# Designs tried in a protein design chat: VH-VL binders against dITP/XTP pyrophosphatase. Part 14

Target 1, 211 residues: dITP/XTP pyrophosphatase, of Hydrogenobaculum sp. (b4u8r9)
Amino acid sequence: MKLMICTSNKKKFEEISSILESLKKDENLDLEFVKPPKEIEVEEYANTFLSNAYLKAKAYYNAFGIPALADDSGLVVEAFSDNLERPGVYSARFYKDSFGSHVLKEEDFKLSKDELNNLKVLRLLEKEENRKAKFVSVVAIVLSNNYGIFGEGELKGHIAKEPFGNFGFGYDPIFIPEGYNTTLANIENKDKISHRRQALEAVFFMLKKML
Key: E = the ipSAE of ESMFold2; O = the ipSAE of OpenDDE; V2 = 0.75 times the mean of E and O plus 0.25 times the DockQ between their complexes.

## First folded at step 6 (VH-VL; from z07 with heavy chain N54R, light chain S29R; framework fv_faricimab_arm2)

Design a01 (at its last look DockQ between E and O 0.40; V2 from the best seeds 0.00; counts 0 for: pae O 7.5 > 2)
Fold by OpenDDE, look of step 6:
Structure a01 (fold): chain C 211 residues (1-211), chain A 127 residues (1-127), chain B 108 residues (1-108)
Amino acid sequence: as target 1 above (211 residues)
Amino acid sequence: QVQLVQSGAEVKKPGASVKVSCKASGYKFTKYYMHWVRQAPGQGLEWMGWINPRSGGTNYAQKFQGRVTMTRDTSISTAYMELSRLRSDDTAVYYCARDSPYYYDSSGYEYDAFDIWGQGTMVTVSS
Amino acid sequence: SYVLTQPPSVSVAPGQTARITCGGNNIGRKSVHWYQQKPGQAPVLVVYDDSDRPSGIPERFSGSNSGNTATLTISRVEAGDEADYYCQVWDYSSDHVVFGGGTKLTVL
């Protein structure tokens, strides 16, 4: 059976594929992971990760008639949950949003977008006692017109005081997973605790039962 | 189908204003930033600014500060670019362009690329 | 202001490989995007984030970016590839989008 991994992001595709290949191997399932033939626009009007993941998967299934997997993920900072359209979730354009004010410094000009996002989070949390955060991932698979399954994963932790580490990307340098004393960016094998892996494992378990 | 459809060609006198519209369809209008880019005849692309259709927030190139106004009507998924105090060197094709849906990954990393473009609006400024 | 420098023109024979450069100070730290523009048409995104391709763009189009130079590579060039090509970045210092001057690719 073919399963479309419905993401336009190459890195996400690779990550998802890698995890799924590993799971496939472990469970000895006959699955072929493929890219959609074409990218389609999906209306994401829902306010939950689950709804958005499902909508994406459903849209691709409807378009191509192939079982479709979609992922919706994000960082949720508890202290900011009341201030965002998607409670606690940071967008990719977080550093550009009019959420907080910051006077740019000369040293800021040499930073990457990820670094800028991270610094903004840190600035906004500077006076906040609650530094709890979590990565959330929901994976939905649509197998037929009226049947879908999903898995959810969460990685709880908190936001560090300073960025640290070079192995990760995005918000990894400022996120300390529960049970650790260092950031995700400083954890070499983070796949074991990955929220996405958890979600994929969960949905894969369901998928296995269906096959 | 995702597309941007712009208003028709304009002919203006120096000192006048022009307002170009860009109607979005096939996607959630408020989800993606809208950019405006112009191109004078035989010249390169010149970025004018962007608007956040959700908030209405804007960022203009310094060259156009004070002369350009970008707005949007979310009810009809339409972005507007108004350029005032027109002069001959404002003669150009004006494009609206959507920020790419591929601009972010699962980690929140962002790219500023334009994946969908309007067909362009020719604005001619002549006495 | 941040400046991107492109050669004004590049010529290549059909079937050969075209390389269009985009120079910028420490551009390797930026995400570079490339656009193709044919006469009378709007630009088309052909490469984003240095080396990624949008759906529908042939694999013949590839990109790289390091140091002070980004490069758009078009392998097995076809007549239909004749166009103007623009590199583009976002400059944080000015919070502006910046385009290169464009390169006219001529297929001989």
Scores: ipSAE 0.016, ipTM 0.591, lowest interface PAE 7.5, mean pLDDT 86
Fold by ESMFold2, look of step 6:
Structure a01 (fold): chain C 211 residues (1-211), chain A 127 residues (1-127), chain B 108 residues (1-108)
Amino acid sequence: as target 1 above (211 residues)
Amino acid sequence: QVQLVQSGAEVKKPGASVKVSCKASGYKFTKYYMHWVRQAPGQGLEWMGWINPRSGGTNYAQKFQGRVTMTRDTSISTAYMELSRLRSDDTAVYYCARDSPYYYDSSGYEYDAFDIWGQGTMVTVSS
Amino acid sequence: SYVLTQPPSVSVAPGQTARITCGGNNIGRKSVHWYQQKPGQAPVLVVYDDSDRPSGIPERFSGSNSGNTATLTISRVEAGDEADYYCQVWDYSSDHVVFGGGTKLTVL
């Protein structure tokens, strides 16, 4: 069976492929991970990780007739998340989101996108006792026209009081995972505790039962 | 089919106002920012501002502060740009343009490009 | 405010490679987008996020961005590539959009 890893991000492709190959090692499965023949334009209209992952996987399956894997992920901060996870599906552009936009000032916008996102989270939590947060990843696999599987993973932790560390990107400098006294940006082996690995393990478990 | 269709050409006198419409179709109007960009004859592209169709929030280029008003009607998926106290140097083609989808994972990459443009509306300001 | 600098014009023979630059302070930290505008037409996005192409744009259009310079490269230039080309970024300090002044590509 060939399974398309449907991402335009080279880093994400390598991460997903590496994790799946590691899980497949010594399993004697008829399973090969491949790049899609061509990039497909997918409009992600939903407001949940699951719906976005499914929409992408389904679009690739419809285009090529090959089983397709896609994902979506982001940061969720408990204090700003009621009925909708926040930053949630807007994680990459949180600095532009209308929620909490008042905490960013004109002079802040000389900072990079990641720095702005992190600054926004930190200022929104300035006087907040609840700093609980998690990274969430959802992986969807469309196997045939009417059949698919889903898996999810979470990396629980809390938001640091200030940025720290040099080994990551995105929100890593402000996220302290459970069991640690430092941020993800100060942990060299992020992939070993990644929420994406958890989601991939879940779908691989289900996929293995089919093969 | 994703498209932006603008209102027709306008001829105005100095001191008047013009209101250009931009009707979106084929996508969820409130999910993308709408921008207005003008181009005087023989000149480059000049950004005027954006509107967030969900909230109605706006951000205008300094040059147009006090003269431009951007609005929208979400019920008909239409954005509007109104420019007041027109001068001859406001003669230009006015474009609406959609920025790219906001959806990213935690990697932080975004596609804030103008992937869909309206056909343009010529506004001529002359005595 | 943030400034993007483009050369006013670039001339190349058919089949050659055109390179159009977009200069800006620390532009390598920004996502750079490129538009093609033919006479009498609306701009068309040809490269976004430094190096990615929208569907339907031929692979001979490519981009790069590092340091203080982003570059649009058009390989095997055709007569139909004759147009004005604009780079564009967000200036996050003002949440404003900035365009370069444009580069007229002439195919001789």
Scores: ipSAE 0.014, ipTM 0.513, lowest interface PAE 7.3, mean pLDDT 85
ESMFold2 (binder alone), look of step 6: mean pLDDT 91; pTM 0.934

## First folded at step 8 (VH-VL; framework fv_faricimab_arm2)

Design p01 (from z07 with heavy chain K28T K31D N54R, light chain S29R R53L; at its last look DockQ between E and O 0.05; V2 from the best seeds 0.00; counts 0 for: pae O 9.8 > 2, placed apart)
Fold by OpenDDE, look of step 8:
Structure p01 (fold): chain C 211 residues (1-211), chain A 127 residues (1-127), chain B 108 residues (1-108)
Amino acid sequence: as target 1 above (211 residues)
Amino acid sequence: QVQLVQSGAEVKKPGASVKVSCKASGYTFTDYYMHWVRQAPGQGLEWMGWINPRSGGTNYAQKFQGRVTMTRDTSISTAYMELSRLRSDDTAVYYCARDSPYYYDSSGYEYDAFDIWGQGTMVTVSS
Amino acid sequence: SYVLTQPPSVSVAPGQTARITCGGNNIGRKSVHWYQQKPGQAPVLVVYDDSDLPSGIPERFSGSNSGNTATLTISRVEAGDEADYYCQVWDYSSDHVVFGGGTKLTVL
């Protein structure tokens, strides 16, 4: 059976596929991980990670008739949830949105998008005592028109005062996992604590039962 | 079907203002940035700015700062672009364009591509 | 300001391969998008993020991006491919979207 890994993010694709291959390695499963033939638009986003993952997977399944895997994940900062209203959709464009007095400076535009996002988070938390955060990942697999499975993963931690590390991507440089004293970007092998791995393991377990 | 439908052609005098509308349908209006791009006759594409329909936040090209105002009415999924102090070189087809879908992701990955375009609105500025 | 440079025109015979370049300083580190525009029509996204194809775009279209040059490649060119093509990036230094000057592709 073919399973499409439905993500336009190359790094995410690599991570997901790597994890899945690892999970499959010890299993005698007739499972092949493939890219979708083409990118398709998912027209609407829901309010939950699960709904978004499902919508994506469903869209790709409907388009190509191949079982489809999709994920939705993100950084949840507790202080933002409790005390701050998000200026817009929490997305890769997070840094572009005005948030109170926390605005980008001219010198900030020398940074990458990821760095800008990280900087924005750090600025918003500058006066915040609560630096608790978590990565959340939900993976959905649509196997047929009326059947889907999903898994969830979570990595708790807190936001660092400064970015550190060169590994990983996204918010990794400013996230310190629980039980660690360094950022994800300074951890070479994140597989053991990866929220995405947790989600994938969960869904993979269910998938095995279907095969 | 996802589509953007713009208001009709406009003829304006120099010094006047024009307000072009862009109605979105087939998707959640507030989940995508809306851009405005214009094209003078026989010329290339020129980016004017974007608006976040959810927050109302805007970013204008430096060239148009002070003259352009982008707004939206979320109740009717409509974006507006108003250009003031019009001059002859503002004669162009004005497009609204939806930014590529963005998602809540820890990776910070984004495309910043325009996947859906309005049909364009011709604005003619002549004395 | 960040500048994208395209050749004004490219000509190819039917069935041949067209290559349209987009030059920019360290453009290889940016996400490059390509648009096709036919006369009297709005632009259509044909390649995004350097090499990905939107739904509905033929596989004859492809993109690459490295160093200081992005390239849109159209294989097995058809008469219907005659159009203007624009490259586009987001410049984070200015927080502006930047378009190339456009390339007119003529199918001979």
Scores: ipSAE 0.006, ipTM 0.558, lowest interface PAE 9.8, mean pLDDT 85
Fold by ESMFold2, look of step 8:
Structure p01 (fold): chain C 211 residues (1-211), chain A 127 residues (1-127), chain B 108 residues (1-108)
Amino acid sequence: as target 1 above (211 residues)
Amino acid sequence: QVQLVQSGAEVKKPGASVKVSCKASGYTFTDYYMHWVRQAPGQGLEWMGWINPRSGGTNYAQKFQGRVTMTRDTSISTAYMELSRLRSDDTAVYYCARDSPYYYDSSGYEYDAFDIWGQGTMVTVSS
Amino acid sequence: SYVLTQPPSVSVAPGQTARITCGGNNIGRKSVHWYQQKPGQAPVLVVYDDSDLPSGIPERFSGSNSGNTATLTISRVEAGDEADYYCQVWDYSSDHVVFGGGTKLTVL
């Protein structure tokens, strides 16, 4: 069986493929991980990681007729997450989401998108005692027109009171993982992707049962 | 301060090899891919390849396959680019550049831009 | 392999708006980055991810990307903007970086 890894990000493709090959080691499985023949445009319209991952995988399956793996991930802050996980699937674009938009001022928009996203989270939490948060990863595989599987992983932690660390982008400068006293910007990269590994392990377990 | 500091200018004869170093500081060296880009006098930027400093894995532009070797020494946060069988048209400034500071999925932004560049190393190949 | 096409040169009077194009098949589906390079200097990232500005880049710089064309726009051009400008994408099919050929911006 060939399984397309449907990501346009070069590092993500290598990491996902490497994890899956490691999981396959010493298993006698007819399973090969491949790139899609070409990149396709995917319209995303859902409010959950699972729905977005599945829609992407489905679009690639429809285009090429090969089983397709896709993922979606983001930051979830408990204090913002009532009926929707927030920032959730809007993590990259939180700075322009209508939720909590009042905390950003026009002059702030000289900052980068990552800085704006972080600033928005921090200002919304200025007076909030509950700073619990997590990174979530969902992996979906479409196996046929009517059948798919998924797995989920998470990296729990909380939001720091201010950015910390000399480098790192995205939400890493403000996220402190459970069991640590510093932000992701100051810890080893392998620990940053444990939620993706969890999600991949879950779907691999299911695939193995089918092969 | 995040920076990339390259070795000094070199003059080489045709047929020789050159090895340019790029020392990273101010960030975790193994978390970001390192690229090598060259620019001949009066010409545009030409991508040569990348190295994953964690694994040592590489990907080279087709033009340089068989002549370029990219390596690193993680103990001193330094990447290397070696170009062999030099020709006069290899005369160029050679840059190292760090790519992408983070890794998000399709709902997150991916920056495969070169946000930090070394100062460049002039390599002159002349008889 | 994926190809990016830039005009070789663009000339603009001071105070006017310069537009530098980067053409590619379905480039609107890709993240486009732009670099400024002044003589004797390393390239400097001026726009990333189509339209975002790094810290320290003046608001006169902006970018857009749709269809088959990405555009770097420099409003109220100053003499100091005179430089070579390169667009860049990631080519997923080859896992290679692709640069445009560069555009020399002349401020007259």
Scores: ipSAE 0.016, ipTM 0.500, lowest interface PAE 6.5, mean pLDDT 85
ESMFold2 (binder alone), look of step 8: mean pLDDT 91; pTM 0.933

Design p02 (at its last look DockQ between E and O 0.04; V2 from the best seeds 0.00; counts 0 for: pae E 10.7 > 2, placed apart)
Fold by ESMFold2, look of step 8:
Structure p02 (fold): chain C 211 residues (1-211), chain A 125 residues (1-125), chain B 108 residues (1-108)
Amino acid sequence: as target 1 above (211 residues)
Amino acid sequence: QVQLVQSGAEVKKPGASVKVSCKASGYTFTDYYMHWVRQAPGQGLEWMGWINPRSGGTNYAQKFQGRVTMTRDTSISTAYMELSRLRSDDTAVYYCARDSPYWDSGYEYDAFDIWGQGTMVTVSS
Amino acid sequence: SYVLTQPPSVSVAPGQTARITCGGNNIGRKSVHWYQQKPGQAPVLVVYDDSDLPSGIPERFSGSNSGNTATLTISRVEAGDEADYYCQVWDYSSDHVVFGGGTKLTVL
């Protein structure tokens, strides 16, 4: 069986396929991980990680008739989350989200998207005692028109009082993983792939039983 | 702190080969793709290819297929680019550049945030 | 293969706004990165992911990307902004990197 890894990033394709090849090791499965024949456009408009991952995988399956794997991920801050995880699926564009928009001023929009997202989170939590947060990754596989599976992984932690670390990528400068005393931006990037690995392990376990 | 340091300038004759090195420091070498980009005098940037330092896998621009070889030595955090059968129009500054992924919340971003200082390769009779 | 088109040159007076375009088929669906290169120097990343600025880049640099055109905007242009500017994307189908041809910004 061929399984499309539906990402436009070669590095992400290699990371995901490498993890899956490691999981497949010595399993004697007829399973090959491939890049889609071409990139297709998918708007991620659902309000859960699972729905967005499914929509992407489904779009690729519909286009090429090959089983398709896709993922979606983001930051979830407990104090912001109620019936919807927040920033959740809006993590990349949290600065534009109506939730908590009052803490950003017109002057702030000179900052980069990542800086705006981080600033918004920090200002919303300025007087908040509950700073618990997590990174979430969901992986979905569409196997046929009516059938698919999914898995989830999490990296738990909390939001720092201020940004720290050598690099200003995403939420890493404000996220302190459980068991650490510094932000993810000041730690090896292994924690980011560990919640992705968890999701891939979950879906691989289910996939293996079906092959 | 994070930096790429390239080998020194080279003068070569047509038909020879050149091997440029790029030593990484201040970061985990195998976590980032390495790219090679050249620039002839008065010309724009020309992408030559990338290497994945973890696997050793490569992808070369079509123009350089059969003439370029990219390798690495992970024990010394060093990438190499070798260009063979040199011609006068291979005279250029050769750069290594790190491919640095950015936050992935449903979006893929790969930019070259760290560049080597460049290595001038002059090909003349 | 994917092609990026930039104007060869742009001239602006000091204190004015420069706009450098990068044309590509459906480039609005791609992440566009911009590099500044001064004579004799390596390129420097000035905008990534369409509109984000690396640490140390002045706020008067900005970027936008929609439809078939990405734009690098430099407000309150200074003499020190005189440089060549390159846009860059990934071509998914080949996993190749594509640079625009470059735009020479002249500050008069």
Scores: ipSAE 0.000, ipTM 0.518, lowest interface PAE 10.7, mean pLDDT 84
Fold by OpenDDE, look of step 8:
Structure p02 (fold): chain C 211 residues (1-211), chain A 125 residues (1-125), chain B 108 residues (1-108)
Amino acid sequence: as target 1 above (211 residues)
Amino acid sequence: QVQLVQSGAEVKKPGASVKVSCKASGYTFTDYYMHWVRQAPGQGLEWMGWINPRSGGTNYAQKFQGRVTMTRDTSISTAYMELSRLRSDDTAVYYCARDSPYWDSGYEYDAFDIWGQGTMVTVSS
Amino acid sequence: SYVLTQPPSVSVAPGQTARITCGGNNIGRKSVHWYQQKPGQAPVLVVYDDSDLPSGIPERFSGSNSGNTATLTISRVEAGDEADYYCQVWDYSSDHVVFGGGTKLTVL
């Protein structure tokens, strides 16, 4: 059976593929992981990770008739979640949104999008004592018109005082997982503890039972 | 069907202002950034700025700072671009364009997948 | 300011392969998008994020990006491919969107 990995994020695609291949090695499953033939438009309403993952997977399944896997993930900062003025989930576009008096400075525009997002989070948390945060990932697989399976993963931790590490992507440089004293961007083999791996393992377990 | 429909052609005198509208349909207006791009006759594409329809936040190209104002009315899924102190070299087709929906959480693409049909603005004495 | 450089024009015979380049300092580290514009029409996204194809775009279109040059490749060129093509990036130094000057593709 072919399974489409449906993500436009190249780094995410590689991560997902790597994890799935590793999981597959332990199993004698007739699974082939493929990329969708083309990208399609999927409207995401960022209310829940599950809804977004499902919508994406469903859209690709409908388009190509091949079982489709999609992932939606994000950073949830506890201090922000309690604030009604902010969504609990931070996307790649986070730095473009205003929040109170916290705005980007001119010197910030020398940074990458990820760095800008990270810097904004740090600025917003500058006076916050509560730095608890978690990565959340939901993986959805649509196998037929009327059937889908889901897996969820969560990685708890806290936001660092400053970015550290040059590896990874997204908010990795400012996130310190529980049990560690360094950022996710500076941890070797981070896939072993990642929220995405947890979600993939969960959904993969279900998938095996069906095959 | 996802589409952007812009207001009709405008003829203005130098020093005047023009306000172009862009109505979105077929998708959630507030979920995608809206950009404005213009094109003078026989010339290339020129980015003017973007607006976040959800928050109303804007970012303008330096060239247009102080002259351009981007707004939106979420109740009717419409974006507006107003350009003031018009001069002859502002004569162009003005486009609204939706930011790409192809991005995933954690990574963004700044591509324009849907365009309005364009609005011709002529500035002449 | 960040600048994208395109050749003003490219000519190809039907059935041949057209290559349109977009030059920029370390452009390989950026996401490059390509647009097709026919006379009197709005631009159409034909390639995004260097090499990905939007829905509805023929597989004859492809893209690559490395070093200081991004390339739009159109294989088996048809008469209908005659148009202006623009590359585009986001410049993080200014938080501006930047377009190339455009390339006119002529099908002989």
Scores: ipSAE 0.025, ipTM 0.590, lowest interface PAE 6.7, mean pLDDT 86
ESMFold2 (binder alone), look of step 8: mean pLDDT 92; pTM 0.941

